# Miniprotein binders against q56419: the designs that were tried, part 8

Target 1, 326 residues: q56419
Amino acid sequence: MEGRTLEEVQEEVFKRHGVLVPKKELEDLAKALEEAGLLLTEKVEARLKEEEEKLKRERPMRLAGLSYPEGEREARAFLEAFRASYPGEGEEARVLLMPHLEPSRVPEVYGAALAALEKTPPPERIYLVGVAHRPLKEKAAALPVPFQTPFGPALPDLPALQALDALLPFELFNTPLAFREEHSLELPLFFLKGRFPEARVLPLLVARRSPELGEALKVVLRDFPGLLVLAVDLSHVGPRFGDTPLTRTLAEEARRRDLGFLERLAEGEPEAALAFLGANPTRIDGVEVVASLLPLLRERKGKVLAHRLDLEAPTLSAVGAGTLVL

## First folded at step 11 (miniprotein)

Design k18
Fold by ESMFold2, fold request of step 12:
Structure k18 (fold): chain B 326 residues (1-326), chain A 104 residues (1-104)
Amino acid sequence: as target 1 above (326 residues)
Amino acid sequence: SMEEKIRELAEKLAKLAQELAELAAQGEDPDELKKKMEEFIRVFLELYELDREKDNPEADYWLQMTIELVWEFMDAFREGNVEDAVELLMYIAEAAEQLAEALD
């Protein structure tokens, strides 16, 4: 802590990254924490315990009215609008890679996923694999409860989830709170449940690469066939993600990395896709999921249907999203 | 080395996040809370500016989560969600500790 002062560090960070955290803002934040009163942390901890217990029964919608409509009729129209945003035809998917980025930011990418689902026979179950945005106790997790949607509850496939848990060297169900606000499951699930209202779901999160998860899923999928969905985003570039402000050059690099990654996956070469990224300089989000699921991706050839690198103007940052069928 | 520097900053950040939560719970004077907040952000900005040198996917994962969680913490305040900000301090402490552990 005897290093540079706050002012010295801030000056360097501003020069390199264009990020500024004003001292008045820090003072206002500290004052707001103080004014919230004694016992604030104890109150938060108690609330989290209560929410964890509720999550053992069901996972409610968190983004209805924000990212998608609350009502079923409006939600149906929302799906149709997204499908119309992609003017192409899909292909049948045994494995679908789709984004979890805010749908309004990448409408044609979600539209491409819907086009693929149109060509896909209704599955008995969907293995929905998202990315944990909160710490997990293990490398992966699941939540074996109904997830609410405007189209009704997405029911868990309890036998398949139990079979998966039994094959793993870690506890799969021990981080319920990580699912409370996890949009990488909720946003794709809206589209999947709308298209396949009778399918059960295995809601899964990956934090860190787990070869054990991929091997276990390969076994479970033989006994419990279904649709495998990788709900992942691609490049994350710009100051929001520890990078310099978005430039044309950085955006071009991010697009190149995204497409090269997707193209190698489409050739059935997931190890080559990971090797292409090297140190992952554009922070492709899906790398931990792909690294976990290698046994399910090898030798599966397919097609990239859509890609967009979407700008977050206020943060001078961007996120890539794509649709891949295998 | 660069990895040693990242590990040390991650350890400091985790401890500072924990201390901020403790100070709020104990009702410390506002001057001490302000000083801890400034130090927390100073350590974060030092960590934020560092270039990664070695290919370590686990460390990369935790570093990225830490960076994003700190920005979410700042956003929660701007949105008036002080309880969310405290919750995020708990996640920041956990992610930063895991980052430090991944670099051992």
Scores: ipSAE 0.738, ipTM 0.884, lowest interface PAE 1.2, mean pLDDT 89
Fold by OpenDDE base, fold request of step 12:
Structure k18 (fold): chain B 326 residues (1-326), chain A 104 residues (1-104)
Amino acid sequence: as target 1 above (326 residues)
Amino acid sequence: SMEEKIRELAEKLAKLAQELAELAAQGEDPDELKKKMEEFIRVFLELYELDREKDNPEADYWLQMTIELVWEFMDAFREGNVEDAVELLMYIAEAAEQLAEALD
């Protein structure tokens, strides 16, 4: 078989990207799989089936005690600390773009979002649009169940969700398992629920751009007004995402793309924001969400409150995060 | 072509991911599992190393998804979350299959 050996490929990847999948990790993986024993796949399938059945009732917290405190008192202190990390004042939001990155990586960006929420009248409902980090069966999906938070369950707005589903050419309530581990909803929802405990939520995921979603939401928002939240990250650069290690040049380009994107959104020109990205060489995470929501973003002027490109040192990679109010 | 190479690697990766998930169920010889894992990682690294042509947005999406899922798989494995790692293999198989289809 004319293929390169694993060692040769690893060496080449190391030379190119400065990262290796250690042989030890492969050995550890093989051992762990061995130790997990027989029927692991069947066990996983059974677990997934059980989890899917649970998701018919509620979406449990996955990141409680990891990314945020599980206890309500501690969770409130967490919110206050994050708010304190942003020294500025917020503005009233009709549309909020905020990150879904691990909060501890970009505390001031979440703090800026909280500052905006402080100036925002409590909405009746929140349209929370995240990014699918798992395959979806359709371009977008929703999960019409309570999402657990330290502040109590975030209850779905079933009438609004049903109205949305009725306007889409595909079944909105698809791929429930994609929501199970989806942090792009869980993390922002922590902050949103903490500030607006009585708001209903429409938890939405976008995989690929759906103009139909934006048009449908525009109609639904007339009868079911609420806060629109885009829970999206920005540039994803470095080895974790298929690039060479972060350099000054790459970081500058990522920041340029992030800020250029956000600024054009702040000017109410979402098409210009997308056009500015072109082929999206720095892999702005929120591009498919923004492309889906064009009708809702047009002509809305706002302000960029915060931005950060955060280094993940172990992988020499970086992720951009921003907070934008419209 | 580069697209053909990506497609072939994606198909192979999808197959290997599925086979690994299945082997984990059958309790096969640790040596065979190790061999399959090595092959899986080799194929992934070959795919990962390729220059990404951005002329097919659908393919780019699934390629990115595949890469991110493999990193999550490696993270889960390093953390000792074997069940999550096997689950991620199933998602990798799906994403890689979609990548291959996007290039047909």
Scores: ipSAE 0.544, ipTM 0.824, lowest interface PAE 1.0, mean pLDDT 88
Fold by ESMFold2, fold request of step 12:
Structure k18 (fold): chain B 326 residues (1-326), chain A 104 residues (1-104)
Amino acid sequence: as target 1 above (326 residues)
Amino acid sequence: SMEEKIRELAEKLAKLAQELAELAAQGEDPDELKKKMEEFIRVFLELYELDREKDNPEADYWLQMTIELVWEFMDAFREGNVEDAVELLMYIAEAAEQLAEALD
């Protein structure tokens, strides 16, 4: 009625963001949907329902052969190569912040995490807190099942997960499908399970900040001590994420925001770290996890071991990754 | 207001995403699918060009997820993964609905 045509909107978006969706591509999309045809959505819904039931028993590897090797021997060699990408020494972690970005993009950042794990006594359990990339019904979720890895299954710590669920004012286990493709757990878990093969895991996702989660975890950690891992990425800048194309100025700002955030966390000042970001103009995705876990981060001093802002030339975008020990 | 404009676009995007999934499932007229796809992308691009929501973290979260899901949807088609694309339409509809609700 008062809206612009597709062509008008495309022209303006291209000028501002460098993004174009050609009409021929839209034709191809529509044709592909039509050709896939009869009962397609019913087929997809049935498959998802079957996958959801399977996820109530186990979470299979989804990235083996893509992001890391499927075989155990090759997987151990992969870990050694990543450790070698970071020539420095680590430091013992009670809290570890590490990325979930594709490992080949930031090998030294994952190497720094491995260096920290070398200095960390094997924990009885790992609280692995990732970022939900699919909708959750609640602010956070967990999946209390074995996660398959090339090193064998990472077994859930069921008593700790049940204690956590009992302390929360919302259902923790109600979104199994959100875990089906969640790389923010799978990629860090590969490295953690490879280094700590006997540790049980609490696989957790944060969507939106939940002070209740942090308070509950503080209580659960007293009864069930272990390693807390924030599996988060840092700045997300460029057209892939709703920005203008990456410029040197935007990249410099993203690096400054990433490092300032990490340094304030390393000083035991997570509220100051969040305040430093303001409206979070470079879209650090760790913000919701940090904001949820404030009680576990306050007054913990530590060290930034590595940082990289990795450029995605095809999308004119970039993602930051870092390793922090507390 | 900017929030009201974002809310209206998000509601429309959610409805279009669901309708696209249903039209594909029913084997509808190719011209109707093309028309709906063009409108879906038009609405997405209007939403995409708006300034990021700065004073509503809930809305900002859902807006960012919606944008990323639409690009994943486009990637799935470019790679020939039509079933994945339909799955992504379902997530887009949910994320956009949540964005609209966060701005109520």
Scores: ipSAE 0.749, ipTM 0.889, lowest interface PAE 1.2, mean pLDDT 90
Fold by OpenDDE base, fold request of step 12:
Structure k18 (fold): chain B 326 residues (1-326), chain A 104 residues (1-104)
Amino acid sequence: as target 1 above (326 residues)
Amino acid sequence: SMEEKIRELAEKLAKLAQELAELAAQGEDPDELKKKMEEFIRVFLELYELDREKDNPEADYWLQMTIELVWEFMDAFREGNVEDAVELLMYIAEAAEQLAEALD
């Protein structure tokens, strides 16, 4: 801040990123905070503590009525419509990579996941591995409680979760608050629960690569077989993620990296997939998940069913999404 | 150095995020909240304009997390989810602290 005005900083940011935070927006944010301060009856810490206590019992829906219907009947119609958006047939999945992006942005990609699930025998349990979009205390975490869905609660597989915890060098059951708003679990779980209502779930989040997680899961999967689901997005490019506005060149690079990553995974070469990304300049979301699950992905061959790079027009940003079966 | 600059900005951002969350929770002076918000956004923009360090994956991770959380914070206000916005300040503080630590 030494020596630059807000306007000067904004101008520099605009020159670099093509984005300017409007003065009005800044003022609106400040006013909203002021208004919020008047409305907040509880200390933030006290509220968080209360929410953490609730998460000891269940994880409520946060995106019901927003990203998907709250009512079961409407939710079933939603699933059917998404399935219909993918014109192809699926394949049996032992490992499913699917998106966690807002479903309406990439309907056919979710449709491809549903198509794969149609060809998949109902698993006893689903290992649902998402991406942490909140800070975790450890490299990975789990929440061993029911997750609410329009189709009823997704029940945790406590024995399998306990077995996993026992094999990890860190406490698996950490950072419960990170699960409260985590869409990387909630959104894919909607589709999974809708297709496999009787499957138990291991809701897992990865923040940073944990080779220990993959090795532990390999052991656990032997005793507790199930479907492995990687709920990950692909490239994140544009101003929302620290880049310039989406251009043809940037979009082509994002697609190239997304497809190159998925294709190498489909060949059973997850290490090659990671190496292909290098420093991951387009910020493939699933990189830490894949890096954690290498032992489970090696030598598994499969097929890319769908891919999309979806534009978020208000921010001139784009997110890649894909569906891969192994 | 660039790393030192990022570290300093991250530390400032973390502090401001925490202060904003605390002030909001207390229902403090609107003028003070406004000033702190302006300062917070300014520090963020200064951080946002800098080049990322691609040779430090941990720092890059936390920088990316910080950026995304700040965008979510701004979105929460635009959507009228002011309580969520205040909560997001706590996550921003944590992410920015981790960024600073990754650069120590």
Scores: ipSAE 0.518, ipTM 0.814, lowest interface PAE 1.1, mean pLDDT 88

Design k18
Fold by ESMFold2, fold request of step 12:
Structure k18 (fold): chain B 326 residues (1-326), chain A 104 residues (1-104)
Amino acid sequence: as target 1 above (326 residues)
Amino acid sequence: SMEEKIRELAEKLAKLAQELAELAAQGEDPDELKKKMEEFIRVFLELYELDREKDNPEADYWLQMTIELVWEFMDAFREGNVEDAVELLMYIAEAAEQLAEALD
C-alpha cells in the first residue's frame, strides 16, 4: 500500500460524501465469498455461457412481476393507469425521448410518453435506443432477437438491423450478455409494445458516443422508416453517483440542467443542448445517446411534455426523467 | 497528474477484482481473501473520492459505470447473492480496465 489505510480513506469518504462501508460488512463479504469457494467462479462462468446462448434466440422478461404486471390483462390496466397519471395531451412524435427509470418512480413521465404515442400513427418499426449498464465490446450494440413482453414478443426488424450493421465500422451484434438485464430497453419496450403491438423493434444500446451510429441510422431510417425512441434518463446526482449528499441547491441545479437540455433539444439544436451541459456535472446519461444521434435530432422542433427529478431518500441521491417529442 | 492517479487506481482496481474472483474459485486462505477484499474497497474509495475534471467523456462514462457496478456488487452481497457478486466482479474488472485505457 502506498497511501492511506482503509480506515483513513473511509473516514474522508464519510465526511465528504456520507458513505460508509463498515469493516464488519467487508468481513461478512469475504466470509460469504470464501464459504461459496471452490467452483464458484466456474459455476458463474458456466451460467453466463448458458445465458448467452439463450440470448441468441430470445430475450425473456426480467422485470415482470417486479416493475410491471406479468399477465396481459393486468399489464393493459397498468398502461391505462400510467396514461391517467398524466392529465395533459400529447403530440405526434417522430422522435420520442422517454425515461428508463423504474416506472413507479415517475408515473406521469411515462404517462406523457403514452399521451404522445396516442397521437402517433402506428409505426412499422421502432428504433429503441437505450443506455448500456454493462460493458459493451464496442461503442454500441444490438440484439437481433424477439424481446418478450406481457403483450407478446416484440419481433426484431432483421432487414433493418442487417442494413445498420453493414454501415458501421464495428460489429453491431457484439455483446449479447449486456442485454440480459438491460432495463433501459425492457421498461420502455413494455409501454411501446402495449401501444404498438404490431411494430417490429431495433433494440439498440449505446455505451459511448458514436457519430457513425447516427450517420448510419439516418441512412437506414430513409429505407426503413419508423419511430425513433431515445430511452434515456437525465441527471444523476448524490452519493450513489459520486457527489456529496443531495441538497436543495444540487437538486435545483439538476432540474435546471435537465430542463435546459430538453428545451434546447426541443428547439432542434442538439449541439447547443450538449454545449449547455458543458462537462455534464449532473451526469445526464442521455448525453452519449444524443451525441451519437445528432444527424437525427438537428432541426427537429418539438415540445417537452413532462419532467421529474425523483429523490431517493435511502441513498441521498436523485435521478431525473423527462418526456420530449420531436 | 490527476488523470495519472485515476489511471493507476483503475488498473489496480481491475486487477484486484480479477484476483478476488480467482481466489473465490480456489477457495483457499480466508485471511488472504479478506485482505484482498479490504484492499479492493480501499482502492475503490480512493477512486470514488477523486474530484477529476469531467472533460473526457469516455473516461467519465467508464468511471461512472465502475462506481455503479461496485455499489451493485456490495448490494448483491448484502442480499446474499454471492454468484451475482462474482459476476459483478467480472464486469468491474472490465469497466475499470476500460477506464484506465481511456486515460492512456
Scores: ipSAE 0.735, ipTM 0.882, lowest interface PAE 1.2, mean pLDDT 90
Fold by OpenDDE base, look of step 11:
Structure k18 (fold): chain B 326 residues (1-326), chain A 104 residues (1-104)
Amino acid sequence: as target 1 above (326 residues)
Amino acid sequence: SMEEKIRELAEKLAKLAQELAELAAQGEDPDELKKKMEEFIRVFLELYELDREKDNPEADYWLQMTIELVWEFMDAFREGNVEDAVELLMYIAEAAEQLAEALD
């Protein structure tokens, strides 16, 4: 930025995106980092290594007491309240698409997922496929350890995970640190574990589309049957995602794309769903997951149970969420 | 070209993110840390304000991830979670590097 001040850049960003990052906040950040750095010492890499070693044993809760209650009793009441937020009835799911957005933002969408789970016989195992919000070393990854929940640990299905790994052209068990803070697994898992306490889990993350993953899973599911869960959000629009502030036009386009995507999936036409999005201008989160799982979604008909585009007012941004049963 | 500009900014952002993470870990001079942070934000804002062409899906993926990670970094910072903020700087560095590579 030869010749432009930070203030000039901030003003330009504000003009374009309607958001201003206050200089004072940046100064406070620098100060806080300094104060913390004095506390953090040479230990960040060492801490990351330590955390990685811990992840060889278990994945602790990160959002307990924030996004959901830590205590089991309170967690059960939380589930009941979310279920109550959706007035409809669910359907039996062989494949469940549900959100991973902050639950309080889209309670009825999670409620719809719970409604579907009520009509679903308890599976032996759940294939939980989330979205990587951190860089992965490979297109997809798994973490073969217990995930902590208020309802007890969600235990991995090691035989099924091993079978999947053996069929993939890359190492499935990669990038364990990407799982540490990954909410796309933790939040859906809360609801799933609460409903199916005895189910084993295969926690999977997708970064980029892997056709190999879908083909491998199709084979694995023959020997290791279970519920497939796509933990994905829909459109991401507004300044938080690089757009202008949410307008009626932008919101309508986001909803159109979300619903058009879900409806085509409900018709058993996942390729048509992807084609409908094209370059994905509203940044539907689940595109890479769906693209990876095409063999498992083809010809499966189902129903869209819920959809919401939720506004994050501080950033004038919005995220789409939906629940689909197949 | 716009792609070249994005690549250059991504490379700079990656470098600055890594330097910030290192400085934060070492407990360096507050003034230097502040200066680097300001530079980091300036580079990010310059990247953020660019009009994007969506003709490279891989680059678009990494650009989106970079933007989201920087927002998460700012959120973590506002919340006073410095450990998360430093970790996020490392992820920003990685994402920005991948963005630059996707545009080579």
Scores: ipSAE 0.485, ipTM 0.809, lowest interface PAE 1.2, mean pLDDT 88

